# Miniprotein binders against a7tqs6: the designs that were tried, part 6

Target 1, 250 residues: a7tqs6
Amino acid sequence: MNEDGSVCNKILIAFQDNDQIANLKESVLGEVFRLDKANTNHDENIIKGLTWSTKYYEVRYDLYVDTFDDFEEWCKDLISSEYDDLREVLSGIIVIDSYTMEKDKIDQNKLLGQLGSVLQDKFFVFMNTNKDISQDVIDELNDDNSMQLTSDSGNSVEIINYHNVSNLKLNQYNEKIGFERVREIIDTCEWSGGHRVQTVEAKADSTDVDLESVFNRLKEARLKYLEIEDEDEREQFALEISNEFAEFLQ

## First folded at step 14 (miniprotein)

Design qM3
Fold by ESMFold2, look of step 16:
Structure qM3 (fold): chain B 250 residues (1-250), chain A 100 residues (1-100)
Amino acid sequence: as target 1 above (250 residues)
Amino acid sequence: MSTEELLEELQELWEEAYDTDDPEKFRELLERMLELAQEAMELAENTEDPELREEFREAMERLIKFIQRAIDAVDNGDLRRARRYLMWIELLMEIYEALF
């Protein structure tokens, strides 16, 4: 909860209903949120009082778990202005569904772009269950999505393959993939009201950090990264920021 | 009945609706929630501060709309959609709690 008592720190995760949904829920809720069947009823829509922890902070959040038949109908509801108050309290959205390259249907990319636009600085992940889409194709799709942002919006969907058919840990650009990438996005998202976690080693040698300033610095770096058009300059900037934050967060 | 007491009763009905597996009971609970939200909106009319009155009225109109959509979904045989709206109703009640 924010200091002024306003609601915050909700994550929406939504699964397309199919014959594998129980398996998908078990895998995604377990791998991303560390919720297994022993401690969580996977049929619940609301899971309150969770804690997200990194080596630098802990924060409390609530998880909202939805299922849907049709992404278009589901997405259009969330885009509408009637959901403005609901979207405002989210930290981000994760959708688990099959990505299609077919252009004969309603353009899935248009819907992803529209939802990303209304989410603004909140994270938006599309976890693709279509095994026929290679990591290289995913990387190209994410590059295309990035160019759809304006400097004011500062947001785009990130598409992440659920299946690791290549059995690799990193993509061709040395970026994390799969569940590890999803967790990385949540680690660095805009939280409210977190508190610093300090190890004995870190306390002895580290400057204390303001959690809000770290989140603001990450947001600022993301916006600057999106403004760079030259791919070589973007890669160099990303390396500089990664190194800077590694030093800052040590 | 104060708006705070109405919210407490709304929350109790919500919990019953969330826990039941009976579609007829589920629909009945949604109807009772709708009646309470409408009563809360009528109570908002006696708020002296015009800005608070308008804010509370808009919040209750939104809550009423979502409850009605849940009822409509039950009537169309779409219990999954009705449960989705119930999930959103919980979050709306949390967001608007300070107004009660």
Scores: ipSAE 0.850, ipTM 0.942, lowest interface PAE 0.5, mean pLDDT 82
Fold by ESMFold2, look of step 14:
Structure qM3 (fold): chain B 250 residues (1-250), chain A 100 residues (1-100)
Amino acid sequence: as target 1 above (250 residues)
Amino acid sequence: MSTEELLEELQELWEEAYDTDDPEKFRELLERMLELAQEAMELAENTEDPELREEFREAMERLIKFIQRAIDAVDNGDLRRARRYLMWIELLMEIYEALF
């Protein structure tokens, strides 16, 4: 929660029910959220008090874990106005399901677009379990989805292959793929109430410098600066932020 | 019963519902949650600030709607959908906590 008690920092992750769901839950919750099998009970829907940590910040969040049979039905519920208050407190949504290119079935792309439009500035990831869709096709789909997004309207879905059949770590544009891309999206999402991490070793780690990371870090720095009451602590915080961003701008 | 005490009892019932695997007990707990949410809505009418009163009323209407949907899902034999609504009820209670 924010310092004023308002609700924030919830992640919704939802799995299509299939005979692989136990394996999918173990893999995704483990790789993305660092949760082991003991914490991923099939019946557990809510995991409270988790911590998301990067070398720049640490924030508390809660994870909401859902299971659905039919994506169309599930998606239409979340789009409806009855879910406005629930969507407002999310940082983002991750869906694990099979992506289809078949035009004569349910219009999955339309539903993804509609859900993305009501999520606005919150992240939206579709983790695709369909092995038949190559990374190049995924890249084209994501480019197309990004082009449909106006610069002031919010988010589009990012489709990420669950299976890495090529064993590559980067796509043709030198961008992260797979679980590493999911973690990168969460690293850079719009959190509230994050705290600066003060470790000597974190400053020496590999830094993934991108525009979204810098933007989110600046938003966090502004919020943290305003929350600090002690003048000496405020000045020390401002100096640390200035030094950090000087490295990006050299 | 104060609205704070109502919320505490509602949270206790929610935890029992979340932890039980008995469908009959689960439904019973949802019915008791529905009764408490309806009582909270009646108490909201005593709120002096008209804007806060309307906000509380709308919040309780939404909470009641989701509880009713959970009950309907149990009656249709769709326990997974009922559990999904229970998950959402928890989050709604957290969002609306300040109103109680």
Scores: ipSAE 0.849, ipTM 0.941, lowest interface PAE 0.5, mean pLDDT 82
Fold by ESMFold2, last read:
Structure qM3 (fold): chain B 250 residues (1-250), chain A 100 residues (1-100)
Amino acid sequence: as target 1 above (250 residues)
Amino acid sequence: MSTEELLEELQELWEEAYDTDDPEKFRELLERMLELAQEAMELAENTEDPELREEFREAMERLIKFIQRAIDAVDNGDLRRARRYLMWIELLMEIYEALF
């Protein structure tokens, strides 16, 4: 909840209904949100009072868990103006469904773009369960999606493979993939508020660290990192950012 | 009944609906929630500030619409969709709480 009492910090996660949905819920809720069957009923639609923690901050959020049959119907509802108030309080959306490359079924890509266009400053992840789509294809899709963005209106979808058959955590560009990429997106999203982690809070008391400035720098660093084309320059940039944040902590 | 008391009763009915496994009881609770939301919308007409009155009316119309969709989903045998709308109703009640 914001300081003025307005509602904030909700995450919507939605699963396409299929014969593997119980396994998908267990895996995604466990790996991304650290919610396992011992501490969470995976049939719940609402999980309140969760804490998202990083090295730098801690924030409270609520998780809304949906299930749908038809992506087109579900997506069109969520895009419509009657959901404006509901979208406003989200930090982001995660959809778990099968991505299709078939051109005679192109409505999915158009709908992803349309939903992204109404998600200003909110993350949008499509976790793809289609085993036939390689990481290289995912990387090209995400590059294409980001290049089609002409302004800051809305956000582009990031497509992330659920199945990591290689069990590697990095793609050919040394970027995180799979569940770790999803967690990275949430780590850097625009939360309302936040609390410094013990280490950061102790150093903030002695060094005047501002949590809001840390959030802004993490967001800016992510955006700039994604724009760098040369891999050596990208690595150097990541090292510089890591050193900058280490300075705040040290 | 005050609007604050109406919200409290709506929240109690919502919790009972969320917890029940009985589709008949679930539908009955949704109908009672619909009646309370309609009563809240009638009380909204007593608001003297035209902008606040319109804001409250639009909020209640939205809440009523989602409750009706939940009922329609039960009547179509789609309990999963009904519970999706119940999820959204909870969030709408949280968002609109200050209006009551």
Scores: ipSAE 0.853, ipTM 0.939, lowest interface PAE 0.5, mean pLDDT 84
Fold by OpenDDE base, fold request of step 19:
Structure qM3 (fold): chain B 250 residues (1-250), chain A 100 residues (1-100)
Amino acid sequence: as target 1 above (250 residues)
Amino acid sequence: MSTEELLEELQELWEEAYDTDDPEKFRELLERMLELAQEAMELAENTEDPELREEFREAMERLIKFIQRAIDAVDNGDLRRARRYLMWIELLMEIYEALF
């Protein structure tokens, strides 16, 4: 528990149970959460007392590590009303699996949509391990999903490729991809009001920065960014936001 | 036992269950947790505030449900699913801690 008696921030990460994804677990946990191999015992489902650190804040969180063999069953459980209290305390969910565009697996996208709908204020990431899906296709899928979100009050899943085939650090829209994008999503997620320790670097520059206001602004900026369809406008907005936050570092 | 003592005992049993590789011992620990959660629910009936009583009852019913699902998973030989439910039981205990 936080010092205020609130539940600590929780992140759920779930891996498909196959040999291919099992081999990626250490890499994903290391790249996203900066966990050392020593802290990633394959048998541990709960990793407590982690710190998420940004330039602006530090927050404590616990990581819940799950594994599933049936994605439909796993999703149905999480969507159920029995999980309402559990979903409420989650900051977000990351799923590591193979994305499929096959028409016969309409079920995966439907399930992702349903789960996203119940995760309203939570981050939801699907990290695709299927190498046959290009970044351009992922970008289009995310754009289509983001446009649907503007019409329906639900949070959509963001699909992120595990594999960077192009060795580019940015997509065609100059957006972060891969693990850096996952980290950016987490950086902008809603954290529970627990121990937001302003980083020593942030303490040095602005003692008076209302961290809540910064978080809200980052959230608003994220939402607005997702609504921008034009690439040039997206770049300009990203630059404006970057400059706005750079002023807080002066 | 007080409800606080029951929570402490539940937490101890959970830790033992979490560290156990033996399915039989794991099942036994889950059964003990189930008994404690049922006892806690019975004690809650003595709560004078009807809203708090109902909230605590609902919390214990949910906890019992997840413990039972863990047991069922063990009985079915699905240890992965059992451990998943064990993980959620920990979070439920944390969420409901203020009710004990």
Scores: ipSAE 0.809, ipTM 0.922, lowest interface PAE 0.6, mean pLDDT 84
Fold by ESMFold2, last read:
Structure qM3 (fold): chain B 250 residues (1-250), chain A 100 residues (1-100)
Amino acid sequence: as target 1 above (250 residues)
Amino acid sequence: MSTEELLEELQELWEEAYDTDDPEKFRELLERMLELAQEAMELAENTEDPELREEFREAMERLIKFIQRAIDAVDNGDLRRARRYLMWIELLMEIYEALF
């Protein structure tokens, strides 16, 4: 529970049970959450009192770690109204499983859409372990998913390849991929509360900074940056955003 | 027993259930948690404020349902599912703490 008394800032991460699950847990918990074998028992279901830190803020959160056999059964439970209170306190959900393009398994995509529809203002990541799905296909899927949502239908899933078969850090649109993209999503999610990190002493009159509004502005700025096609306009926009946030740091 | 004392006892039972590897002890602890949640719902009926009374009743009904599902999962030999419900029970207790 946060200092303001409301329950918030929980992340659910769920792994499909398979013969690689120990390696997947070690990799994902270590790379995304900085939880390695030396500091964490990876068999825990609940890891409390974690700190998420960026150059601009720190916030406290708790991590809920689940394991499931059947995605359809797991997903349908989580969608049901019995889980409304539980979903409400989440900042987001990460699922680690194999994404399928098979025609007779199209129900996975339907379930992902249904779960996304009940996750308003919460991130939803599907970390795909299927090596046969290229980054170009992932990019197309994510673009299609983003276009299908209305403002009232929750949030779309973002599919992120667990395996980096190209060994590149960015896709063809110069966007982060893999674990770095997952961390970027968490960096910009709608946290409640949090503390601004001071890098320079403020010597000017300051008003209370609404941390939620800063996070929303950063999310908005990122979306606008990706929309700009002209390189010179992109560079100018990035400079304006950097200057804008620099004012908050002083 | 006050509702605050009842929550503390629920939390203690939860921690024992989370830490044990013995399925028989695990099931026993879940049954004791079920009894406490049912007692909490009875205490909620004594609340004079009808809005708060309904809120507490609904919360305890949800908690009772998840505890019962954990017990059912143990009885079906599905200890992973039972532990998933125990994880959710912890979060529900945190969410509903202010009602106690």
Scores: ipSAE 0.863, ipTM 0.948, lowest interface PAE 0.5, mean pLDDT 83

Design qM3
Fold by ESMFold2, last read:
Structure qM3 (fold): chain B 250 residues (1-250), chain A 100 residues (1-100)
Amino acid sequence: as target 1 above (250 residues)
Amino acid sequence: MSTEELLEELQELWEEAYDTDDPEKFRELLERMLELAQEAMELAENTEDPELREEFREAMERLIKFIQRAIDAVDNGDLRRARRYLMWIELLMEIYEALF
């Protein structure tokens, strides 16, 4: 919940109904959210009072768990204006379904683009269960989706393979894949209100500009920005960070 | 009945609907929720502040619409869709809580 009492920090996760759905729920809820059958009922539609923790922050959130038969019908409902208030309180959406390349069916990728266009500052993940789609194809799809985003208020879908058939940890661009990528997206999403956790920062030698240090500082700055409640203080922090990065990159 | 007491009863009906496996009872609970939401919208007309009155009316219209869709889904034999609407009704009630 925001400081003014408005609702926030909800995650929607939705599973296409199939004969593997129980296994998919166990795997995804367990690997991404650390929810196993010993600590939660995977058949619940609403799981309240969860905590997302990193070494930088903690935040409270709620998980909404849906099941659907037909992605087109489900997606079109969620896009409609009747869901505006509901979408506003989400931090993001995760859909678990089989991605198809077949063109004689409804264009699934177009629907993903349409849903992404109405998700302002919200993550959007499509977890693909189709084993026939290689990571290289996934990477190309994600590049195309990112380039096709037409609204400043929207976000592009990121397609993530559920199956790691190659047993690699990274894609061809040295980016995380699979469940680790999903957790990274949630780690860095637009949360409201959180508590900064004391972090151990090793001071780098100032004579060497380290690109890893620059990326880590960017992530750290974003996390600290998320935890600042006062609007004026947030603006001042953003200015300070902009100046800091200008020094590193000039 | 105050709007705050009406919301509390609505939340109790919601929990009972969420917990039951009986479709007949489920539908009855949804109808009782619909009646309460309609009563809340009528009470909104007594609100002196015109902006708050309109905001509350729009919120209740949205809530009523989702409750009716849940009832329609039960009548069509689509209990999964009905429970999806029940999930959304919970979130709408949370979003609109401050208006009561």
Scores: ipSAE 0.860, ipTM 0.945, lowest interface PAE 0.5, mean pLDDT 83

## First folded at step 15 (miniprotein)

Design qN6
Fold by ESMFold2, look of step 15:
Structure qN6 (fold): chain B 250 residues (1-250), chain A 100 residues (1-100)
Amino acid sequence: as target 1 above (250 residues)
Amino acid sequence: MSTEELLEELQRLWEEAYSTDDPEKFRELLERMLELAQEAMELAENTEDPELREEFREAMERLIKFIQRAIDAVDNGDLRRARRYLMWIELLMEIYEMLF
């Protein structure tokens, strides 16, 4: 718990149970959260008192580790109103499972959209273990998911390949992929109670920026951007937001 | 027993349940947690502010539901699901801590 009595930052990570789950847990928890088997018990459901650090800030968080057999059953529980209070305190969710392209099965993409819509401003990552889905297909899926958002202020799932079969660091648009993209999403999520990390170089000329204020301002800007219908006005607003945050960072 | 003392005992029972690998002991601890959560819901009626009283009552009803589901999962032989509910119970207790 934070000093002001609010709930500490929380991340939920959930693994589909399969023959590779021990390897998946070791890999994902190690690469994303810098947790190795020697430092922590990867079989625990709750890992408290972790620190997320970037060159700009440092925050404390807890990690909730779940395992499930069936994504549809698991996802529908989390969508239900009984989980409203639990979802509200999460910074985001990471799911590790196999993405299916088969049209004759349950539309997994619809469930991903529904969970994303109830998560609002929380990040939602689906880390895909299916080796048959190329990065170009992932890029198209993520573009489509972003365009088919069902909530005005909701968030779309981002599907990220666990396997880097091409051994590339960037996709065709020069965007990060794999574990680096997952870490980038967490770097920019809405945290509470962060400490701005100030380097020796930045100390003399740094702005006194309230981390919570910056994150709240980014959320406000995103919501206003989504509400603007006029395309010219929307473009002007995006430019103003970019300049405003450049002032805070540069 | 004050509501604060009830929360402390709930947390103590939770920690014991989280640590045990004995299904019989695990179920017993969950039953004791259920009794305490029901007692806490009864004490919620003493909250003077009607809005806080309703909030506390709703919180305890939700906590009770999750504890009962954990017990049901044990009775169905699904210990993985029971421990998932135990994980959620911990988070609910943290979320609702200020109400106690």
Scores: ipSAE 0.838, ipTM 0.938, lowest interface PAE 0.6, mean pLDDT 82
Fold by OpenDDE base, look of step 15:
Structure qN6 (fold): chain B 250 residues (1-250), chain A 100 residues (1-100)
Amino acid sequence: as target 1 above (250 residues)
Amino acid sequence: MSTEELLEELQRLWEEAYSTDDPEKFRELLERMLELAQEAMELAENTEDPELREEFREAMERLIKFIQRAIDAVDNGDLRRARRYLMWIELLMEIYEMLF
């Protein structure tokens, strides 16, 4: 519990149970959550008392580590009304699995869409371990998903490649990829009860930029950005937002 | 037992269940947790505030459901699934702690 009696932030990470992904578990936990090998007991499902630290804030969170062999079954459980209370306290979900473009397999996209629809205001990441899917294809899928989810009711899954085949640090849109992108998504998630410990270094320039107002405005801006269907309007809005926040990035 | 004592005992049993590798012991602990959750639900009926009573009842019904699913998973030999439900039971107990 937080000091205010609120439930501590919870993140769910789920791995497909196969030999290939099992070997990635330690790497994912280490790179995303900066867990020391000593703290990653492979058999622990719950890791409590973690701290997510950014330049701007620190929050406590607990990490729930799950494994599944059947993604459909796993998704159906989480989508069910029985999990409403559990979903409410989650900050977000990360799934580690092989993304498939094969139509004949479990409509992974349909399941991801359904799960996204019940994860409103939560981050939802699918980390793709399939090396045959290029970053360009992933970028297109994310664009398509972001466009489809302009429906009022759901958070889009962001698909992120585990493997950086191109050795590029950024995608074609100059966005972070891989673990850095996952971390960036978590950095921007909605945290409950977080003591925004302003790290001392941001004390120097006394401009009382209400970071809360900036974050809220960034959230609002992101939501509005996602609502813009016109590409030119979207670019213009992105430029306006970039200009509005450029004053804060100096 | 008070509702608070019931929660403490549930938490104790959960910790034992989480730490055990013995499926038989794990099942036994889950059965005890089920009994306690059922007792807690019965005690909730004695709550004077009808809104709080209903919230507590619903919470215990959910907890019971997840415990039963864990038991069913153990009975089916699916220990992984049982441990998953155990994980969710812990989270439910945290969520509902304020109701005890």
Scores: ipSAE 0.792, ipTM 0.913, lowest interface PAE 0.7, mean pLDDT 83

